# Miniprotein binders against a7ua95r516to809: the designs that were tried, part 15

Target 1, 294 residues: a7ua95r516to809
Amino acid sequence: ASLSLLSISDLVPDLQFIFFWMSNAIEILYFIQQKSPAYMQTIELMDDKAGSKESLLSATISANEEAMTILEEVIMYTFQQCVYYITKTLYVVLPGLLDCNPFGTEPSSEQCRRAAGVCVCAVCVMPEAVRRVVSVFQTTSDLLQQYQVHSEIQSQMFAYLFFFTNVSLFNQLIDKGPARGWFQRSRVLQIQASVKILLDWAKGAGHNHLAQKFFAKFCSTVTILASPPQQLSQMSWKALCAEHPSLKPVQLHRILTQYQLMAELGPLPIWQPSSEDEAYIYRTVDLLESFENH

## First folded at step 6 (miniprotein)

Design s23
Fold by ESMFold2-Fast, scan of step 6:
Structure s23 (fold): chain B 294 residues (1-294), chain A 119 residues (1-119)
Amino acid sequence: as target 1 above (294 residues)
Amino acid sequence: SPEELKEKIEELKRALEEAREALEKGDLEEAQRALRELSRALFELIQELEKLLEEAEKLGDPELALEAAELFRELLRLIFALIKATYALRKGDLEEAEKALEELEKAIEKLEEKLKELE
């Protein structure tokens, strides 16, 4: 099986298993925390005729600490496995988002004909590629709700998923965009509209703050590329850096260079890097973002 | 009851043996099915353990606190080994899966020993 065949639906049984044991591990944690004080009180009240009270307390504390350590490892491991499966699925479906046209999604004549008694226009508005990405997020949200996973863990999950999506989309646009024609204004506007659908989903799901934080780099990139030449030519390098602080100098320089090529503009003196930034651009190779979160 | 716990331990051992045999034959789907059965038996074991510990707590035995903590420790090791084994099989990593099944076997043995001490 190729990566292009991977679907979130294929992972549902695995994700259900992960969330089931994650939820149960957290429940066991609360059970241990609730019972530990009562057990300690029982030991504290016992008669120390054999001089074993201190030894029993110490051994009990040690055993509980070991149990808590193992439980923390279980929770961390299940979270990492969940993230692994979901991000692997996202990685496969995300490139399609950069190639789809949300403005030109028309229902096929056959689909319109077969839907005579049912409105199918809402489905036809969202490109299949965008729908696949949204389905990954929605399925994750549904499973977290089904297994009663705490809201803090849900927030950490979507923080990472949005982080991963942002990095993946940014890297693909920067690395493959020139060859794929993705920097053409019409294509950039299509990408911007597709990303808006994802951001709107996040807002509806209660994750607006996370989406704004973790999509900042890709949104800045698309905003610059979508800017009309007359607007962008009025901005200095310093002004662009100030408006888009999520972009590194080398990234901003690459984006502006691609904008010049696709907009058929000659070199614009006002986009010249500062001497400090120019030195950084020539000394660094940090064009693409890392998927590692520290 | 002690009889119910013994039955669940035997279910865990049978599921583990089925998983090991399936892995030796290269039948990953059968191995995964066996681990799902083990997961079910483990969940039922946890419910029985919670019930027994609540009943024993009412007796006020000071040694019960250590026994309970040690049981929880071994139970969590068993849960962890099960999860690792399940994902090793999903990845198709036969070496990691074999190691995880060995951890499962040891965890079941340790838990069984602790349950006998509680009697």
Scores: ipSAE 0.455, ipTM 0.784, lowest interface PAE 1.8, mean pLDDT 78

Design s24
Fold by ESMFold2-Fast, scan of step 6:
Structure s24 (fold): chain B 294 residues (1-294), chain A 119 residues (1-119)
Amino acid sequence: as target 1 above (294 residues)
Amino acid sequence: SPEELKEKIEELKRALEEAREALEKGDLEEAQRALRELSRALFELIMELEKLLEEAEKLGDPELALEAAELFRELLRLIYALIKATYALRKGDLEEAEKALEELEKAIEKLEEKLKELE
């Protein structure tokens, strides 16, 4: 429990250590790959005076295979540990993103600055909750760059972090949203603005493609909930499924049902599920996402 | 030089013993400091070994291929055990930390044997 409450700042020394050794292990791999063909060629050209050429070649291949196996284990272990501790930190801070207001309230004197004799007040400020989430991603990015971790591993890291964030936010919104009022239009617009800050960060960091791919489910949810009632009432179930393919039928049904309850007084349906999807709408086991699915 | 490599191996052994003694006392902070010292010595050892292997390659020694592969295998084992020990100490898993320190000791011994063969 205590480890899940750590701020990203508390993890920096551990992450520096892990990325440092991950980078070094990869450099060792490249050194072996660069030198191994030349060394093997030298063995093959060797004069076999003691009948040891075949034994030497076999032993060298075996040792290289063992080194590659250990390297794979090092990379896998370090990657899993980084993901584990970073996502534990994210899990603690992510719910705040759903409950914050990026539009602010009446400007306080602390939010106003004097510039060229004029008071400048930022109405839209980055909420502390959003800043905490962005800080986790930024610190991770900085460390990966500082230790020159291979770009493919960096991409895999952010793919997983975005996947985790999407699943966490989606599950929180679907499971707890109704009780917390998060499905009310004013709250949905605040959530949309907060998520936009996070997505804008990802774009600026060069991860726009990953963000678009892995945030699809949560973005679809927020897009539907933020849609005007007139627009949604004109869309068929089939059209909604086509526009939001990341959502399972039970998830789409739950979202639309909550939207209907907020937008209308009575239990009047905006849409009807297809007969093909009807069987899956009541499968509550498919409502929440698994952290192991993509 | 071979003397510098031997000195780095001795630094690894000293840092390992400091980590083990700290673990026996339940001093996790001191154990972490010892592992950071071991990490620095290991990095310096790797840099010296890469230089040594590049110089040996210029001599066209056919035994070098096996020696290099075995050496890097043991270096990777050291890195792996060090990382596991560091995380075990961080989460307070003394059993996993002790096991990782034993793996480090074995890897250091094997690396020392390989370095003696290179001289």
Scores: ipSAE 0.375, ipTM 0.734, lowest interface PAE 2.2, mean pLDDT 76

Design s25
Fold by ESMFold2-Fast, scan of step 6:
Structure s25 (fold): chain B 294 residues (1-294), chain A 119 residues (1-119)
Amino acid sequence: as target 1 above (294 residues)
Amino acid sequence: SPEELKEKIEELKRALEEAREALEKGDLEEAQRALRELSRALFELIRELDKLLEEAEKLGDPELALEAAELFRELLRLIWALIKATYALRKGDLEEAEKALEELEKAIEKLEEKLKELE
């Protein structure tokens, strides 16, 4: 019942209000930018009588600058409010994505009966958990379209939402994954399939470039976890970093350490950085702490 | 409905008076609360007007469509004045906020007049 109160549908009225404000502020800003040059040109063509022309031009410039500052603040404020409410909803639904199975292996009892005793397995099924996440993105897209928000602002909105989703999924997987068995081969494959559904939605919505950019870290992490231990142990630290530029060296080291600990490696040597690489990793820890406080 | 729109106009007037009283006392926090209530009532009024515009389109009544468009234009003026008032309060500019509230009052009166004509 409590979860229903946090659904995206419950936020639509409040989001409509905020998008309405944002759209109108953008429209007014655009109006000022478009009409101001023509008005200033009209002033410039006037006869200069006792400095009246310079005074009027100066007043117009000052008024426009002040109005634009206020409108920019309103646009930023409404943008931040939309992001806040949408990400709050995403926070609730995202953990389910890491623990669902997008492969339909068992048909319903009705489907089994209708198949005349033949078991039919679905390869691609959108789990409820994935559908909830997609629903948040789709509703956001629908509202941006409904209020005709400029494409640049739409792109910034989805850039932030994808960034938030990526960081949230990454942190969940790294912090809780070992205890929840998410580093196991079967779970990694399920996670890959679920993420692919999100990426496919983003591609269909025209946001493929943003999705590729902002999901890179989580995708790299899942790719590493899906890699055979032998392949990882044979690569140099420099080669591993080059393969995964979206991961900071400290993050990559943590992922590899957790993978080595959880995976059954048999007699294979545990991967280790060189002394030089180790010094770089520890220096990067300090830098990471500085940046993560932002 | 006309009765529902009248109710929303009364809500706007009440919130405006609360904001004015708060400003006269220098209570910025109470003034901001009143403006949030005004924003909420204004949003609900806009939704009702959108329904009216859709119905006018469906009926093919050009006079209703024109009247609804005129009301929407007055709502945009209200929105701008509300934005100015809210921002002025955030900056602690009491004089600018008072000017914006006076502009809001005039815009609400014009909107009320237009709604009566729509009858």
Scores: ipSAE 0.006, ipTM 0.154, lowest interface PAE 10.1, mean pLDDT 71

Design s26
Fold by ESMFold2-Fast, scan of step 6:
Order: sequence, then structure tokens, then C-alpha cells
Structure s26 (fold): chain B 294 residues (1-294), chain A 119 residues (1-119)
Amino acid sequence: as target 1 above (294 residues)
Amino acid sequence: SPEELKEKIEELKRALEEAREALEKGDLEEAQRALRELSRALFELIRELMKLLEEAEKLGDPELALEAAELFRELLRLIAALIKATYALRKGDLEEAEKALEELEKAIEKLEEKLKELE
């Protein structure tokens, strides 16, 4: 099972069937939830001359619990399968977002040309790598809408997808960024612009709140890397942590350390913590590593 | 209606037979297609049964409501068997798939028997 050849289009038939199962299971679950109290009341109002009322009530409760359990398992499994297939596709396309130039696809935001008195306008073109990622989210949204999946489940789906995207982009940037040149200012600005396109898509799709929540860590990272060295050098460790609460102190320390190393490649101001800040950083890192190694 | 329920059961039996024939030929794609058709027919049957359960409840007949509830429970068991068969086929486990199809056949037969009980 090679991840490198997967596209969202290749998975659509499988996803359609899984969403079909999920949607139907959710509808059946809501039907049982709505009818369960009425069934119990019907039994309670029954004449218990034969002494069968308590037995029927117990059997009905057991049957309803079994039915609910089966449906919840079906919903959970189909949800997990959808997330699995979609994130597997995202995993393949996400690195391209860090290695594309949205500014380079632009000679103009909107081009208008006149030939033989006719005006022809070309639309602004999104980078292919960004379009591939947006396509995964759009296809997911289309399928959820096609199968009329409840809005609550839709929100849970995009929460997971945004969480995965955030973690994947963060890990790729931190682990491979220095070697790939992604920490260079020009590249960081390109990454920031590409991510803005994803966030704008999410806003347009009605998922702005989820996007703001789950992309916070990656957005903070890009913001720090895009910050002027002079601005960062003037801030205390405590102030930096306060401005970027979505980043754990150890993550922030790693980002700043790598940023400082990149800045040393030229005659640029380098972020330098105070002696007190250095002591706090090392103490914080030690505590987090101790907790993790527990 | 009773006629629609009988028609849906016949669709389920036909789809199961098609899946079994495909599995015997080693055609996993055709077997999966047949199970997808069975899934569609099953959920249509469930929707008709939900309407029947709602009407039985509105009539205030507790005996009929209890019989309908038991039928619904058998339908949910059929869903579980169908999911098991679908996953076995996707995994390519022919032995597990054959056993799952046998369980599915028994579940369909039990559901059919229960539906006849309601007529």
C-alpha cells in the first residue's frame, strides 16, 4: 500500500460507501433515541396481570442498549475509516504546501487582455500543491453534504482533519525545515501565504472557528519565523511564551534556537535571551523531558 | 407495506446469492459490489420498518409495538453481520468472508421468518 500514488479522486468510491453507512447509522441512532422513551412508557402503562411487565421492561432496556451500542460502534468505525483514508491522502499532499511559491504563480492577481476588441480576463491561479490540499477538504465537504451527514459530525470530521494537518505541517517544518531551506525568510512568507489560502477556504466553508482553534500551533510557528530578528531579540522568554500559548515551552525553545542558527548565516540581529531567561528555558525543558520520560 | 417488505427481502436474498457466486469465482470486486447493493436494500428496508414502528406506536397497541421492536433488533443483527462480511471481503480473507456470508444468510432467513410472523 504505497501512499505516494494516492489522490483524493482515487478514494471517492470507497469514501462514498463509507459515508453512506455513516449517514444511515446516524439516522437510525437518532430514531432509536427519539423512540426509546415512548417504548418504555408503553410498557409501563401495560396491565401487569400476568407479571410480565417487569420482564418486558428489562428486556426492552437491554435490547435498546444493545441496538445503541451496535449503531455507535458502526458510526465510530465508519468515522475512523473516513478519517484514515482522508488523512492518508493529506499526508501525501501536505509537504508540497511547504515547498511551493504562491507569489510565483502570480504575474497578476487578475489579468485582462483585449484582442480584436474582445476583453478576455484570466482568473488568479492557486499553486498546484495548495489546490491539491484544498481539493481534499472540498471533496470531504461535498461528500458530507451529499450524504446529509449531521452538522455535529461534520464539525468533528473537520476538527480531526485540521488537527492532523496542523500537526503534520508543524512536524514537517520543524524536522525538515532547516535542511530544506524552509526557515529562510522568503520561504516562510511563501508558507504563510499558502496557509492563508487554506484558512480562507475553511472560513468560506463555515469552519473558521475550528480552523482558528486547530491551526493555532502551526500559525504561531510561522508567525515567529516571519518576525523580524530585532523584534524577537527585544522580547523576554516569558513574553514570547505569553504571545504564543499554543506552543509548549520546549517547542518554542526549539523554534527560536533553529531561527537563531538560520539568522547567523548573515549579518542579522540574533535573538539573545537574558541570563534569567536562559535559566528558565533550561529548567522548563528539563521538566518537560522528565515528564515525557516518565 | 407488506408487499414492499417482501420485495426488499427478495432483493437482499438476490444480492447475497450474487455475492456468494462472486466469492466462489474469486471475484472480490463483484462480491463487494453485490454487498453494496445489499447494504442499499437493507437500509431501504430499515426506513420502511421505522415507518411501521412509528405507526404501530401511534395506534397504541403494545403487543404490536413489542413485536415490531423485536423485528428491529433482528434487523440490527443483520447490519452487524453485513458489516463483518464487507470488512472480510475488503481484507481479502476468503475463509472469514465465506463464514460471514453464511452468518448473513442465517440473519436474512431469521428476519424473513420474523416478517412473516407479522402478517
Scores: ipSAE 0.246, ipTM 0.635, lowest interface PAE 3.6, mean pLDDT 73

Design s27
Fold by ESMFold2-Fast, scan of step 6:
Structure s27 (fold): chain B 294 residues (1-294), chain A 119 residues (1-119)
Amino acid sequence: as target 1 above (294 residues)
Amino acid sequence: SPEELKEKIEELKRALEEAREALEKGDLEEAQRALRELSRALFELIRELYKLLEEAEKLGDPELALEAAELFRELLRLILALLKATYALRKGDLEEAEKALEELEKAIEKLEEKLKELE
């Protein structure tokens, strides 16, 4: 009930207002950058009889520099506000992605189910929890396109949103996963399928490179947890680390240890580092501790 | 034209006073409505300033170019203050909203001053 109050649709009017001014600010920036050389040339060609040319040039440069500074602040402010509202909404809906079953269909909205004739809606075959996350990204994409925000800013926005999503999902899976049963193989396969839907959306939206880059850590984690124990036990520690470079060795060790416990594999230790591998793990921990200040 | 710019500035002043009056009454919805009207007037002012800059370039008038650049600077201050005021009202921060409206008033006064220099 409270979730509906935090939905992306409730924020659309505010986001439209912010994207409107972000787009206008970027266009003003482009306009100033294009026109500045022409203005300087006009002053330079001025017939100077009293030194007024130098005064006009200095004043124009000063005005443009101040305008650029304020413009950068407007763009930064609007970007930060969009990120704030969107990530606040994402934070609420992301845990649901870890609990849903994409191999079964979720109930559709009442409007969709009661539509005249058969509604062939892609959302109706997508789990509700995944649909909520995708809706946040889709609404963001739609607004960026509606207001013709420059592609570089769009890329920066989705890079940030994917980074936030990856970190949020990884932390929740590692911290709460064992207690919520998320480390059970059947649940991990459900999570993997849900994440694939999200990644497929990103690919379709033109953000495949960003998604691959910023979801690497979470994807590696899910891949490990979905792997058969026999496959993992046959790999050396160095080979495991090499296949998952986005994970720190200490993070990989924690994941494997939790997986072993949750898989109920009996007393036989499947994933233990050799003496050489132990030195590698300890070296990594020592380096982390040396640079950690909180 | 200077006359069209003056008309847009008067619209900004009216919207600002409506927003200020609404804040004094504690009417958040009315204040937000007034800021939306101010936003509309600001967008129209941007269009007039684009015309002024294009005219300055065509005429090769360096003094008009400088005046147009200074008007844009003050317009950007208005946009920033509007965004801050809108956000403050959304979260119910009356102190931040009042501060942003003061920035809006100051920028409008500077726009008027610059416009007078054009005539």
Scores: ipSAE 0.337, ipTM 0.743, lowest interface PAE 2.6, mean pLDDT 76

Design s28
Fold by ESMFold2-Fast, scan of step 6:
Structure s28 (fold): chain B 294 residues (1-294), chain A 119 residues (1-119)
Amino acid sequence: as target 1 above (294 residues)
Amino acid sequence: SPEELKEKIEELKRALEEAREALEKGDLEEAQRALRELSRALFELIRELHKLLEEAEKLGDPELALEAAELFRELLRLILALVKATYALRKGDLEEAEKALEELEKAIEKLEEKLKELE
């Protein structure tokens, strides 16, 4: 198998080990928290020799703080390893989502279908490229549930995975899209439909709020590219920025400029920003570059 | 029970020795297998430790809170060393794997010392 055929299933044994020990570390935390009141009560019932009782309390607090520091490192390390392996797999499968056609996907076999609304093969109802991305998220969700990983950690995991997916898709679309023909309206509509399948999965999995938050930038970009040129030309620069708050002014400017060039709308831009609007765009770039250098 | 905890500590020591021998021979796959066995023994140790602490709680010892905190500190240190060693071996980072196995040995020794204090 080639690198392009790498799947989440290849990483399942490693992920199982990581989730197993992350779960056990959290279980140790729960045990400590459940027992803490009883243990502290035993200290409080001691004869009140100020030096002895306070010394024991101080030592106990210190030991617990050291234990919590190590626990935090265990959780952080295991979380980072999970993210590393999952995002490495996502990076390989995500480009396919930008280059597939969900409108032309048909069941490859009658065997993939049972009865309408009863049982269907997911592969037969969505493009294979989209199915591979969904499979990464579904396998992650299944493993987190299997090892009873705390809901807050599950939320943090999907927040990061959605953030990574959004950034990866956005960067690929902007950097490679013009050369790949992805800015053509028919291609943009295919991308929009494919992303909708992914977002629908997230909603079904209980992650709708995270998906809305972390896919906002890519969704705004696709929405702009799918918009008729006439609609965009009727909007002021300030209105365009207000409609797409997830995009930085410089990113929005780049998207509109690329769209103008690829759509071959002529030598005139879709809009004419004022000198004040241009100053706003470039001032924002300077501030962001300053923050990134720190 | 105290005897069962001692048996689990010995299982941890045997698995660590197997991992070190495999690493010295350059057999990363065998080293990873040994760490999986260490992982299993550690999980069983944790279960026995919970039972021991619940029994000790009934004695009303004011030192128990400190002893338990110190045990969990060393237990978590052992878990950290185990996961670091496992991923260092998978990445082929022999230097990090050697360091993690040394930390595993120290953590096992410290945990054993603390378990003896519980009697």
Scores: ipSAE 0.599, ipTM 0.852, lowest interface PAE 1.1, mean pLDDT 77

Design s29
Fold by ESMFold2-Fast, scan of step 6:
Structure s29 (fold): chain B 294 residues (1-294), chain A 119 residues (1-119)
Amino acid sequence: as target 1 above (294 residues)
Amino acid sequence: SPEELKEKIEELKRALEEAREALEKGDLEEAQRALRELSRALFELIRELRKLLEEAEKLGDPELALEAAELFRELLRLILALMKATYALRKGDLEEAEKALEELEKAIEKLEEKLKELE
């Protein structure tokens, strides 16, 4: 555990095994769904001279229902295993995305510049931290396609991975950000650029809708922190909440409070909530997001 | 054929015993290797049982079709137990892995009994 260095490449053989059985279980499920009506018709047409038609019909329905239940459990377990390994890898690499600089000639290896199999310009290099995150998503996409996993399950997989990434990044920024200096404008702009690379990958992979939906909270947070102080101070609480519906009032208030405390900006006149707004903010005590709720 | 199915069941039994012995010795890598061999035998057995189900339907024998479906159901229980065992081993949950191997053993025994009923 204390020596947990995870690489998506190290997990590929295990993921191949899991995707192999997930794909097979899905195909078998479709096979049974296709054959079930034919079995029912065969029994229905049977001559009930021995008085066994009702018994055979009942037994066949039971057998098919149990088989489908077992296959659904197999698909569930293989899905959970994939999610477990992929999110455990993401958890290790995601904090790096908040602490890297995608601008200029950051000390990146030559390998980092060719991480995606393309040569990037010297002015903007994909940081290794971003490349590691993109590699996790790309490997997942490649394996889902290699094993011909149905598109609906592929969408569910990326929905969960994006949800996990959003929650992880949001919680890291809110909990660790002030101490790490991540709320400073220069660092926020670096974070914004790094997140854009990730979102651009998702768009290219055909997951733009999922990325927009599941990254909304973190994107709103970064947008607020990147906004000029004068612009934010001129908005009412109602307007701020309307601009950022993905954020809970308590989360928005926390972000604005931290924004005010940025050393690089100095003291700013902050927005003052009304008594009604204050009561609404304090109804919600949980600042961090749950990985179980989406 | 029934002989091909019987051969695959024997492969499952050998792989299970190897996994059990490896787990008892604390050799997780060998246990995982044995489960991957069991996985290969399961995949081939699934292919043979699918052919049997289609053949039974073509013959228009609803009793044979039911027996084939029941045999297939027991095979699927084996897949579920395999997935649980593999997951438990990777998490380092030896108790859950041992329980899953016991489920695998019972599923193989039921599958073998059902196969003999078909002969």
Scores: ipSAE 0.483, ipTM 0.794, lowest interface PAE 1.9, mean pLDDT 78

Design s30
Fold by ESMFold2-Fast, scan of step 6:
Structure s30 (fold): chain B 294 residues (1-294), chain A 119 residues (1-119)
Amino acid sequence: as target 1 above (294 residues)
Amino acid sequence: SPEELKEKIEELKRALEEAREALEKGDLEEAQRALRELSRALFELIRELEKLMEEAEKLGDPELALEAAELFRELLRLILALFKATYALRKGDLEEAEKALEELEKAIEKLEEKLKELE
């Protein structure tokens, strides 16, 4: 319970410790991989004495393979711990994105001064709730850069953080949205603007491709809810499924049902799911997303 | 050098004892600080072994390279045990933390024995 109340700044000392060792373990792994061929070749070029060459070769292979296995375990363990602490913090701050109003936010002189020289203009205008989420991503990015963690590991880290953020926001919107009025058009436009700030941050950080991939479901949901009634009424079920392939039929149907209820401009055309999709729509257990990335 | 390695092993043993004493007192914050000191000493020891491996390569001595690799393998086991201990302390799992410290102690003893064989 107490861990879920921590701000990202409270975790920095622990994250620094973990990133320090993650970086070192990766560097040691590459050192062993780089040196292993040279040692093997040296043994192969040795004068063939009775048993000595073959024994050394076998022992060297075993020692290097065991060392690499342990290093891979250390790297995975440190990666999992970072993900755990960062996502615990994200889970606490993410719901605020669905309630905040970015259109009512005015930049403060302090916020603009702090952002100056970094080319993050969106940070000057963002609501406090969005700033907290961006702060988690920025702190993670800063630590990965400070400890010179390999770019592939950085990409995997942000892939998971974006995946987690997408699932968390989607589940919150679908599960709690009707009761909290989040499906009203004005609220949806606020949510869309808040999410755009996160996407703009990701683009600035060099993670645009990952953000586009892993935010697809939530972005599709917001896009549908923000669509004018005239535009949606012209689209068939087949066309909506094709335009939003990240959404499951049951999810798409629930989103369209909420849209129809909140529009209140008159009866909208009935979107007719296929016979196969109709069967799936009756399975409520498939409505929410799992935090397991398959 | 063997003398520098010996000194760093003693630093590891001292830091481990401080962590064990703090854990026995139930002072999680002091135990975490001791583990951070152990981490720093361990990192310095790793750097010394990397130098040994590079020297073995320059000399073209595959037997020396194997000995260095075996010492390195024992150090990696220390790193893994350190992370398990640190994580357990962060979670407040004193029993798992103490088990991880016992693994650290055994790994340090094995590393010390290996260094004595190389003298």
Scores: ipSAE 0.030, ipTM 0.435, lowest interface PAE 6.0, mean pLDDT 75

Design s31
Fold by ESMFold2-Fast, scan of step 6:
Structure s31 (fold): chain B 294 residues (1-294), chain A 119 residues (1-119)
Amino acid sequence: as target 1 above (294 residues)
Amino acid sequence: SPEELKEKIEELKRALEEAREALEKGDLEEAQRALRELSRALFELIRELEKLIEEAEKLGDPELALEAAELFRELLRLILALIRATYALRKGDLEEAEKALEELEKAIEKLEEKLKELE
């Protein structure tokens, strides 16, 4: 089946069902937490007979512990299913972000249709590829609000979605970038502008700290590639490593090599890796990021 | 009330049977619709159980606290089974869907058994 045809809108019924039960499970958790202490106190006040008070207390504790275990499984399962559906959709739309031009002034047919009731068409705001990614995040936010999912769970959801987006974009840029021309300065500036639209959305949604944390690697990469040669050449290898701690030495070296080629800086590198860091240059397995956090 | 709880359990059983019949005919859309009906009945059952627990608290009945905890445990198992069944049907995996519906049936039976203990 063609994953390129997937739309976030196609998944809304599945997501509504999952968020509905996630919200209900959280409400049940709150109910149990509020009632359990009061009933435990009531049991403690009972007259102690042979086994009756102890038996009731032990059975109640056991039942509550089992309920909590099942509740944690329900919440975890619904969370993982939401992540699965949303990241599957993101995976399809994210590569388009690396190929779009946010500096364009021509509206899409959809944007022109929205302007149909006005005298002039003035709805050129963002590329369609960026809009698709933002739509995934916005739909997720809307559904979390509709079903009143607890703010901590919402934060965990967007933490993972930003983590996934960062890894996906970084791996695409490093793996496909040279062949696709994405390391060319004009394309890097377009990528930087597109990413800023996503980060601005995240800030508006109240997730600025999560976006800054989880987009660090891709943002560092784009920042280096967009740097003027004069500015970048005055930094030592040690200074670059310190300024971009999210990048592994092999990743930083690959980025700087691409920058040097695009800027036509000559055969000798400006940046000299330390002898111990040089060992990482040859570890191809460490070049791309894993989607698993370990 | 026990009568209202029993009625909701019968609604769950009817929805499950509709889902099984739809799956046997290869109608995944109808099976998913039946599970949505089961979801609604389950939500109403949860609300009824919450009211029962609050009444028990007002009356100061500590033994009802244990019964409520055991019912919520089985209810949570039913919720998990429902979610798994819905996901399996959505994927269109007939073997996994059948297994999920069997798990859902067992969860409903365990909940019904707990409710009979209240009689």
Scores: ipSAE 0.264, ipTM 0.657, lowest interface PAE 3.4, mean pLDDT 76

